# Ledger of designs, part 26: VH-VL binders against FAD synthase (ribL)

Target 1, 153 residues: FAD synthase (ribL), of Halorubrum lacusprofundi (b9lsn4)
Amino acid sequence: MTRVVAQGTFDLLHPGHVHYLEDAATYGDELHAIVARRTNVTHKPAPILCAEQRRDMVAALTAVDEAHLGHPEDVFVPIQRLDPDVIVLGFDQHHDEADIAAALAERGIDCRVERASGRDPRYEDELLSSGDIVDRILKQRGSDCDGAREGQR
Short names: E, the ipSAE of ESMFold2; O, the ipSAE of ESMFold2 at other seeds; V2, 0.75 times the mean of E and O plus 0.25 times the DockQ between their complexes.

## First folded at step 13 (VH-VL; framework fv_denrakibart)

Design v3 (from u3 with light chain Y38F; at its last look DockQ between E and O 0.03; V2 from the best seeds 0.00; counts 0 for: pae O 12.3 > 2, placed apart)
Fold by ESMFold2, look of step 13:
Structure v3 (fold): chain C 153 residues (1-153), chain A 121 residues (1-121), chain B 113 residues (1-113)
Amino acid sequence: as target 1 above (153 residues)
Amino acid sequence: EVQLVQSGAEVKKPGESLKISCKGSGYSFTTYWIGWVRQMPGKGLEWMGFIFPADSDTRYSPSFQGQVTISADKSISTAYLQWSSLKASDTAMYYCARPYKFGDRYPFDYWGQGTLVTVSS
Amino acid sequence: DIVMTQSPDSLAVSLGERATINCKSSQSILYSSKNKNFLAWYQQKPGQPPKLLIYWASTRESGVPDRFSGSGSGTDFTLTISSLQAEDVAVYYCQQYYRLPHTFGQGTKVEIK
């Protein structure tokens, strides 16, 4: 049984997340998703939703056999606990595959590193990032500065 | 030398609580799952569950889910098996054990000496 | 859950003769891409905790005598003691560690005939 690990923030779920996890699942028999803690999200805006909620939503996806919280101090703890055969990076994750492979080898994890395919928009008004969802909400439902224009429908 | 040292034998009555311990030494305690195995008198081995002390991830056999609590205190390298209300059917030998490698797909290469729990009216 | 079934429940073997214990899993425990079977054998002597003998179906644990060997693949596994010694009187258990929950066989008691 080939065990696959995927990891990400998975804030406001969108079809890009589903595609990533479905593609990752094709690399093996059992897909484990690691949901990053807020403290480990340093290169983009902090997630809107708490880690437990994000984990629970990811766990409900058909492609995912189990979802896990990341470790607050050492992101490799759940990876070591699982000892996976394959780690699949997200399409647009800007990690150096060689650096990740070296970190895995240092910890005694015999694991190959792969990268998922991207998902192009399928519908004309489709949002494929949590940031785009937040931007849409702010544009449509954000508060007026002086109160002359109250919220829009 | 890797050692798992368990707490001493217990004689209890039904309805009492109990917490038995397993202290690991000679290895990186937080890096390995540590598990509990029941052996009822004259019977075989039953895997109860295990815990990964680094993050407290805990897994139970379905037969024991909700029946016991497995925990660990990594500051003193100790795992615990706990009952809130003992039954006579809990009378057994209880072993702690660790796998030979990190990860949950490895057999147990070190075993504690066992803790005999006797529950009788 | 993967059920592990051993046969026989007990056996008596003359000193110096071969002892053979079978273990069947209710589903395959072979990781075919790595050609590894997630099967272990344990020995338990009276008054002692279990001791790991064999893992990956056929790999002997350090310090285990050469007379112990494991074989089989998929769902059918065998522990063989090629020349039974007095100190080999024990109960032997197989175990799968392919999937949680880990499960043990019911045990096979080995005695001298």
Scores: ipSAE 0.529, ipTM 0.829, lowest interface PAE 2.4, mean pLDDT 91
Fold by ESMFold2 at other seeds, look of step 13:
Structure v3 (fold): chain C 153 residues (1-153), chain A 121 residues (1-121), chain B 113 residues (1-113)
Amino acid sequence: as target 1 above (153 residues)
Amino acid sequence: EVQLVQSGAEVKKPGESLKISCKGSGYSFTTYWIGWVRQMPGKGLEWMGFIFPADSDTRYSPSFQGQVTISADKSISTAYLQWSSLKASDTAMYYCARPYKFGDRYPFDYWGQGTLVTVSS
Amino acid sequence: DIVMTQSPDSLAVSLGERATINCKSSQSILYSSKNKNFLAWYQQKPGQPPKLLIYWASTRESGVPDRFSGSGSGTDFTLTISSLQAEDVAVYYCQQYYRLPHTFGQGTKVEIK
């Protein structure tokens, strides 16, 4: 049995997340997704949604066999417990494959490190990041909610 | 009804440039990948690459990267395959093809009629 | 790249008899959680573009006669023509669409003996 691990924040789900997880699943028999806790998201804005909700949404995706919450302090603990054969990095994740492989070897985890293919927009108005979704919401609804003044509309 | 209509046969000499076309109709041209497949005389099929016309994201087979240019003009629903300097070994039938569903991981159900390119030395 | 290898290169079969074409991938092309093999079969008749026959290894495309069937999983796949007809004279190609670049087998020519 080939066990695959994918890891990410998976905040506001978008087609980029689905593509990543579908691509990762093609590397083996079972796909386990690790959903990062808020305290471990240090390279981008903190997630909007709580970890349990993000985990539950990821678990509902057909490509995902199981979804797990990450460790609050050490992102490698769930990986060690799952003992995967393959870890698949997201296309645009900042990790170097070699650096991840070295960290895994240091911890005695014998698995391949792969990187998922990218997904570009396929629809004119498609958004492929949680940040872009937030920006769109603020542009379209943040200004609309910037208080009405007497005599407007 | 989905249709892919290619430009006509070409007879060229080595060193000449060439741009062949594939016009898509009956579907939203910008929402599907569209690709090119080469078939050399008496040989099998070779996937050359494809393009996503909405943003021109282009993916090449490694054996064709840098050898041809795949492009699209979404305003006229047309994809192109282009050589800057043809070689005799470019003599082949060239098909454009589209996946049957959205995305890049599907087989090709829709094929153009083919464009025969003959390059005589 | 995932290499697709077909056998035989050519096959002569009597009208009404069974034709069997094999295709082997250099890596597994099975998406195991959905039991989906990213394998297609195409038929190319002389002077025509390829035609999709089978996808997901065993799913017949609409309008394809039921004498065509696909089987196999992982790395080993088979196209079977249960009762060869005159109009089945063609070259048959397998293709993986599991990873880019998409790759085809070298083709198997089927003819009437």
Scores: ipSAE 0.007, ipTM 0.537, lowest interface PAE 12.3, mean pLDDT 87
ESMFold2 (binder alone), look of step 13: mean pLDDT 93; pTM 0.948

Design v4 (from u3 with light chain Y98F; at its last look DockQ between E and O 0.89; V2 from the best seeds 0.00; counts 0 for: pae O 2.02 > 2)
Fold by ESMFold2, look of step 13:
Structure v4 (fold): chain C 153 residues (1-153), chain A 121 residues (1-121), chain B 113 residues (1-113)
Amino acid sequence: as target 1 above (153 residues)
Amino acid sequence: EVQLVQSGAEVKKPGESLKISCKGSGYSFTTYWIGWVRQMPGKGLEWMGFIFPADSDTRYSPSFQGQVTISADKSISTAYLQWSSLKASDTAMYYCARPYKFGDRYPFDYWGQGTLVTVSS
Amino acid sequence: DIVMTQSPDSLAVSLGERATINCKSSQSILYSSKNKNYLAWYQQKPGQPPKLLIYWASTRESGVPDRFSGSGSGTDFTLTISSLQAEDVAVYYCQQYFRLPHTFGQGTKVEIK
């Protein structure tokens, strides 16, 4: 049984997240998703939702067999605990596959590193990032005007 | 050298609480699962569960879920097995054990000496 | 849960003769992409904790005599002691570590005839 790990913030879930996790699941038999703690999200805006809620939402996705909270200080703790066969990086994640592979090898983790495919936009007004969703909400609900309109989601 | 040293034998009455210990030395305590195995008198080995001390992730055999608590104290490299209310059927030898590699799909190559727990009225 | 069943429950063998212990899992414990069977064998002598003998079905642990060998794949596994010695009197257990919960066979007691 091939154990796959995917890792991300998974804040406001969107089709890009679902594609990533579905693609990651194709690499093996058992997909474990690691949900980053706020303290480990340093390269982008802090997540809106708490880690436990993000973990629970990810766990509910059909592609995910188990969702885990990341470690607040050492991101490799849950990876070492799981000792996966494959780690799948997100399409746009900033990590270098070779650097991740080297870090895993230093820790004695015999694990292949892959990168998921990107998701092409399918709908005219589709939002494929948590940041875009937040921006849309602020534009439509961040004033004295009444709520969001259809087609502006 | 890797060593697991367990607390001494216990004689208890039904309904009492108990916490037994397993101290690991000679290795990085936090980066290996450490587990508990029960052996009832004259019976075989039963995996009870284990804990990953670095993040306290704890997994139980369904037979023991809710019956015992497995915990660890990283600062003193010690794992624990505890009961809130002992039963006579808890009379057994209890071993702690560590897998030979970090990860949850490896056999146990280091074992504690065992802690005999006797529960009788 | 993966159930591990050993046979026989007890075995009496003359010194120097072959002892054979079988272990069957209720489902395959072969990780085919790595060609590894997640099976271990342990020896337990009276008053002592178990001792790991063999893992990955056929890999001998360091310090274990060559007379101990493991074989089998998938669901059917065998521990063989090619020439039984007096110090081999013990109870032997198989264990799967393919998935949680990890499970042991019920044990096989080996004695001198």
Scores: ipSAE 0.588, ipTM 0.846, lowest interface PAE 2.0, mean pLDDT 91
Fold by ESMFold2 at other seeds, look of step 13:
Structure v4 (fold): chain C 153 residues (1-153), chain A 121 residues (1-121), chain B 113 residues (1-113)
Amino acid sequence: as target 1 above (153 residues)
Amino acid sequence: EVQLVQSGAEVKKPGESLKISCKGSGYSFTTYWIGWVRQMPGKGLEWMGFIFPADSDTRYSPSFQGQVTISADKSISTAYLQWSSLKASDTAMYYCARPYKFGDRYPFDYWGQGTLVTVSS
Amino acid sequence: DIVMTQSPDSLAVSLGERATINCKSSQSILYSSKNKNYLAWYQQKPGQPPKLLIYWASTRESGVPDRFSGSGSGTDFTLTISSLQAEDVAVYYCQQYFRLPHTFGQGTKVEIK
């Protein structure tokens, strides 16, 4: 049985997340998703939702066999625990495949590194990032003391 | 050089609590699963569950879920098996064991000496 | 759960003769793309903890005498002791580690006739 690992923040779920996890699942028989702790999210705003809630939402997705919380200090802890055959990186994740492969080899983890395909928008105004969703919410539901109304598109 | 040293034999009465230990040495304790195996008198081996000490991820055999608690203290490289209320049927030899690699799909190549637990009925 | 069933439950074998122990799993434990059977054999001598003898169905653990060999694939496995020695009096267990929960066979007691 081929065990696949995917990892990400998975804050406000969107079709890009679902595509990533569905694509990752095609690499093997079991898909394990590691949900990053707030302390491990860099280069982005902190997630809106707590890690346990994000994990539970990811665990409910059909493509995911099990969801796990990341380790607060060492991202490789759950990877060693699972000893996967394949790690699939997200399409837009900042990690370099070669750098990840080197880090795995350094730790004695015999694991192939792949990168998922991106999801093309299926309609013109589709949102495929948590940041864009947050921006849309703030523009449509945010209050302005001088005359705020939630926008309709 | 890898060693698993268990706490000594226990004689207990039904209803008492008990926590037995397994101290690992000679390897990176936190990065390997460590498991518990029961052997009732005259019976075979039963996998009870294991724990990954680095993050405390714990998995139980369905037969033992809710019957015992597996835990670890990584600061002293020690795993524990504990009962909140012992029964006479808990009389058995208990082994800790470590797989030969850090994943959960490997057999156990290192075993503790065993801890005999006797619960007077 | 994957059930492991051993046969016989016990056997008596004369010194120097062959002992054969069978183990059957309720479902395949072969990872076919790597050609690995997730099957181990353990020896437990009286008063001692179990000792790993064979893993991946046929790979002998370091320090295990050549008289011990494992074979089989999928659901049917055997442990063979080609020339039984007095120190081989023990109970032998098979185990699958293909998926959780890991499960053992009920054991086979080997005695000298």
Scores: ipSAE 0.575, ipTM 0.843, lowest interface PAE 2.0, mean pLDDT 91
ESMFold2 (binder alone), look of step 13: mean pLDDT 93; pTM 0.950

Design v5 (from u3 with heavy chain Y100F; at its last look DockQ between E and O 0.91; V2 from the best seeds 0.00; counts 0 for: pae E 2.5 > 2)
Fold by ESMFold2, look of step 13:
Structure v5 (fold): chain C 153 residues (1-153), chain A 121 residues (1-121), chain B 113 residues (1-113)
Amino acid sequence: as target 1 above (153 residues)
Amino acid sequence: EVQLVQSGAEVKKPGESLKISCKGSGYSFTTYWIGWVRQMPGKGLEWMGFIFPADSDTRYSPSFQGQVTISADKSISTAYLQWSSLKASDTAMYYCARPFKFGDRYPFDYWGQGTLVTVSS
Amino acid sequence: DIVMTQSPDSLAVSLGERATINCKSSQSILYSSKNKNYLAWYQQKPGQPPKLLIYWASTRESGVPDRFSGSGSGTDFTLTISSLQAEDVAVYYCQQYYRLPHTFGQGTKVEIK
């Protein structure tokens, strides 16, 4: 059995997340998704949803065999625990494959590092990031005090 | 050198509680699963479960799910196996064991000396 | 769960002769991508914890005498003791570590004839 790990914030789920996890699943027999804790999300706005909720939503996806919370202090703890055969990075994730591979090798983890393909928009007005979803919500359903909403009906 | 040292033999009566221990030394305690294996008198080996001390992720054999509790205290490098109410059928030798590498798909190369638990009255 | 079945349950072998123990898994435990069989053999002498002898079906653990060898693949595995010594009197267990729960064979008692 080939064990695959994917990792991400997985805040407000969108088709980009589903594509990433489906693509990651093609690398093996068993896909484990690690859901980052709020304290470990430093490169972008903090997630809207708590980690447990995000984990539960990811666990419900057909492509995912098991979903896990990240470790609050050492992001490599769940990777060591799982000892995966493949780690699949998201298409847009900043991490360099070589840097990740070096960090894994330093810790004695024998694991191949791959990168998922990107997802092109398929529908008009499709939102492919949690940030875009949040922005749309704020514009359409934001505070009454802003007066920028279309209406209060 | 890697050592797993278990608590001493126990003689108990049915219905009593018990917590036995396994102290690891000579390695990074938190980076390896540590498992418990039962051996009933004159019988074979049975894997009971694993704990990963760094995050307390715990996995049980279906035969032991709900029958025992596996825990760890990483501050003192110690894993535990405990019963809330012992039965005579819990009479067995109990070993702790560690896989030779981090991850749950490796065999056990380090074993504790065993803790004999005898339950009778 | 993957069931591990050993044969025979016991065997008696003259000193210096070959002992052969078989182990069969209910499912393949070969990880074909890495070409690894997730099978181990343990020796347990009276009053002692088990000792790892063989892993990956055929790799001897450090300090294990050359007379111990493992073979097989997929679902059928063999432990061979090429020249039985007095200290080899023990119970031998196979174990799969391919999936949780890890499971052991029922054991094979080896004794001197």
Scores: ipSAE 0.518, ipTM 0.830, lowest interface PAE 2.5, mean pLDDT 91
Fold by ESMFold2 at other seeds, look of step 13:
Structure v5 (fold): chain C 153 residues (1-153), chain A 121 residues (1-121), chain B 113 residues (1-113)
Amino acid sequence: as target 1 above (153 residues)
Amino acid sequence: EVQLVQSGAEVKKPGESLKISCKGSGYSFTTYWIGWVRQMPGKGLEWMGFIFPADSDTRYSPSFQGQVTISADKSISTAYLQWSSLKASDTAMYYCARPFKFGDRYPFDYWGQGTLVTVSS
Amino acid sequence: DIVMTQSPDSLAVSLGERATINCKSSQSILYSSKNKNYLAWYQQKPGQPPKLLIYWASTRESGVPDRFSGSGSGTDFTLTISSLQAEDVAVYYCQQYYRLPHTFGQGTKVEIK
């Protein structure tokens, strides 16, 4: 039995997340998803939703056999606990597969590193990122005064 | 040298609570599962469950889920097995054991000496 | 759960003769892409904890005499003691560690005839 690990923030779930996890599941028999803690999200805005809610939503996806919270101080704790056979990186995740493989080997984890395919939009108005969803919400619900708004990032 | 040292034998009555311990030394305590195995008098080995002390992730055999509590205190490198209300059928030898590598798919190569629990009226 | 069934329950063998213990799992415990069977054998003498003898079905643990060997794959496994010694009188257990819950066979008692 091949155990696969996927990891991500999984904030506001969208079809890109579902595609990633479904593709990751094809690499083995058992897919474990690790949901990052807020303290481990340093390269983008902090997640809107708490980790437990994000984990519970991911756990409900058919492709996911079990969802886990990341460790607040050492991201390798759940990876060591699970000792997976394959780690699947997200399509757009900016990681060097060789560097990840080296870090795993240094810790005694014998694990193949793969990368999931991307998902193209299937619908005209489809949003495939949490940032796009947030931007849509702010545009539609974030201002009561159209003409007075200053240009901001 | 890896060692697992268990608490001493216990003689109890039905309905009493009990917490037995397993202290690990000579290795990185938090990065290995620690399991508990029951052996009833004259019977075989039964895997009860185990805990990963770094994050307290705990897994139980279905036969023991809800019947016992497995816990750990990583500050003193100690795992515990606990009953809230003992039954006479809990009379057994209880071993703690550690797999030879981190991860949950490895056999046990380090065993504690065992703790004999006797529950009788 | 994966059920592990050993045969025989008890085995009497003359000193110096071969002892054979069988273990069958209810499901395959072979990870075929890595060619690893998640099967271990333990020896337990009275008053002692179990001792790991063999893992990955056929790999001897350090310090285990070469008269102990393991074989088999998938669902059918065998522990062989090629020349039984007096010190080999014990109960022997197989264990799968392929999937939780980990499960043991019921044990095989080996005695001198």
Scores: ipSAE 0.544, ipTM 0.832, lowest interface PAE 2.2, mean pLDDT 91
ESMFold2 (binder alone), look of step 13: mean pLDDT 93; pTM 0.947

Design v6 (from u3 with heavy chain F50W, light chain R60L; at its last look DockQ between E and O 0.92; V2 from the best seeds 0.00; counts 0 for: pae O 2.1 > 2)
Fold by ESMFold2, look of step 13:
Structure v6 (fold): chain C 153 residues (1-153), chain A 121 residues (1-121), chain B 113 residues (1-113)
Amino acid sequence: as target 1 above (153 residues)
Amino acid sequence: EVQLVQSGAEVKKPGESLKISCKGSGYSFTTYWIGWVRQMPGKGLEWMGWIFPADSDTRYSPSFQGQVTISADKSISTAYLQWSSLKASDTAMYYCARPYKFGDRYPFDYWGQGTLVTVSS
Amino acid sequence: DIVMTQSPDSLAVSLGERATINCKSSQSILYSSKNKNYLAWYQQKPGQPPKLLIYWASTLESGVPDRFSGSGSGTDFTLTISSLQAEDVAVYYCQQYYRLPHTFGQGTKVEIK
C-alpha cells in the first residue's frame, strides 16, 4: 500500500482544493491530508475557520482516506508519524520540491515529492480561492455608507 | 541503551480501576509510537493500540476501542494503559513495545518486561 | 483486520534438525513497488517478552543467529531454523505491520523431540 500525503490550509473549500486532493490520490492507494494549524500559516492571511472544522471538512471528501491536524510547533510531526511514500505539493504552493525532499531526507523520511496539476476554471463565475469567496461575501453582504446593504443577485 | 521499564504486578478485583505505566529511556521518546500488547494466560499476542507521544495521536485495535485508555506524559517519557472498571477477563500479561523506526508500518524491536495483571473476586 | 494464521500449532524437532513454521495472511501484505513484505517473526521464551527475529519477511534483526531465516511473499511466509538448538525452544509468532491493527499469528510452539 502506497501512502500519499497532501498538505494545505484548506480554509473555505473550493474546486481547486478538490482537484488537488483528487490529483494527489492518483499517486497511491491511501491519501492522508494534513491541515495546517493557524500558527503555521505565516505567508498569507490567517484562515477564517478553525483547524478542527477544516480537518473535518477535508475528511469528508471522497478522495481523502484520513485528515489530520498539523502540529503547532513542528510541521514534520504528522509526516514522521505517517512515514509516507509520496508527498504531493499543491500546484501553487511556494515550496521548492528539491528543498522539501532534502528536509525529508534529513529527518530519515524516504519519500518522493511530487506536485499536483493546476485546475482551470470550468464555469463562468467560478471561485477557485478562499480569498475570492471572502471578497464576494463582503461585496454582496457588507455594509454600505448609504445604510443599505449592497444588492444580492 | 534503549529501555522500556514497566510498573509492577497488580492484583485487583472486578470493578476496580487500574493504571499501569511504561517508562522509556535511551531514545527520543516523542518520535516513536509506543504500543501495548496483551497476552492472556497460555494465549498469543494481541496488539491493543499505541500512541505517538509528540502529538498524542492514539490508535486502538477495534476489539480494545472503548475498553482501555492509552495515554502518555512526554515530560517524564512514560506511556500508560488504563481501565476504568476491570473484568476477570482482563487477567493477562501486558507488554509495552516500541517499533524500531518512527512511522506506523514497523515491527516492535524493544519490549518492556511485562506487567502481570490479575483480576479475581 | 488482516488475519494471520500459523501452522502448525506446535512441532517437536530433534536437536540439529530443521524446524519450519508457516504463516498465512488473509490478504496480501506485499508493497509491490518496493518489493517489501510487511511481515515480522518473533521468538518468545517462557517468562520473557517477545524478541524480534526477522522483519520485511527475510531480513534478520541484528544479533540474531543466521540459522534463522525467513522467506515467502504476498500471503504465504515461512520461518526456518536450519539446525535447532536447545535455546530455540520457544513460541514463535508472525505479525503483519502493513495496516493497523498490527495483527499477530496465534503462535507456534517449538519443542525438542
Scores: ipSAE 0.567, ipTM 0.840, lowest interface PAE 2.1, mean pLDDT 91
Fold by ESMFold2 at other seeds, look of step 13:
Structure v6 (fold): chain C 153 residues (1-153), chain A 121 residues (1-121), chain B 113 residues (1-113)
Amino acid sequence: as target 1 above (153 residues)
Amino acid sequence: EVQLVQSGAEVKKPGESLKISCKGSGYSFTTYWIGWVRQMPGKGLEWMGWIFPADSDTRYSPSFQGQVTISADKSISTAYLQWSSLKASDTAMYYCARPYKFGDRYPFDYWGQGTLVTVSS
Amino acid sequence: DIVMTQSPDSLAVSLGERATINCKSSQSILYSSKNKNYLAWYQQKPGQPPKLLIYWASTLESGVPDRFSGSGSGTDFTLTISSLQAEDVAVYYCQQYYRLPHTFGQGTKVEIK
């Protein structure tokens, strides 16, 4: 039984997330997803949704066997607890495979590091990032809601 | 030297509460699962559950889920097994144990000396 | 849960003779890509906690005499004591650690005939 770990923020779920987790699942028999805490998301805007909600949504995906919260101070705590065989990085994740492999080796974790394939847009107006979804919401709701203050009564 | 030292034997009545302890030393307590194993008089070993102290992730055998509470106090390197209301059928030897590696797919290499719990009227 | 079944429940063997204990799992505990069976054997002497003898089905723990050996794969496993000694009188348990809960067999008592 090959155990795979994937990790990410998984804020507003989108098809890119689903593709990543489905691709990660192909590397083994059991996929565990680690959901980052807001405190540990410093390389991009803070997530909109709380970690527990993001974890629960990820856990509901058929590709995922279990979803876990990350540790607030040491991202390797859940990885040590699970001792996985493979860690699959997201296509665009900023971590270098060699750096992750070195950190795992330093901690005595015998684990292969792989990177998932990317996903191109498939539909006319598909959104593949949480940022794009937020922008769409602001465009549609900000414009329409501003007008509603005068017209709705 | 890795050591697991358990609290002493207990004699209790049905309905009473109990919390027994297992103190780990000689290793990084927070980065290894620590588990509990029951052995009823004259019977075999039963895996009850375990806890990962670094993040308190706790897993139970279905037979023991809701029957006991497993917990840990990182500040004093101690794991606990707790009953809110003991039954006579809880009479057993209880061992704490640690796997030889920090993951969850390894056998127990280090064992405490055991705590005998006797529950009788 | 993966059920572990040992046979026999007890056996009596003359000093210096071979003792054989069987353990069967209700499903495969072989990690085929690494060719590892997630099976351990423990020895428990009267009044003592269990002691790990063998892991990965056939790997001897440090300090365990080489008269102990483990074999088998998938669902069927064997502990062999090639030449029984007086100090080998104990109860022996198999355990799978492939999936939680990490279940034990019911035990096999080994005595001197």
Scores: ipSAE 0.576, ipTM 0.846, lowest interface PAE 2.1, mean pLDDT 91
ESMFold2 (binder alone), look of step 13: mean pLDDT 93; pTM 0.943

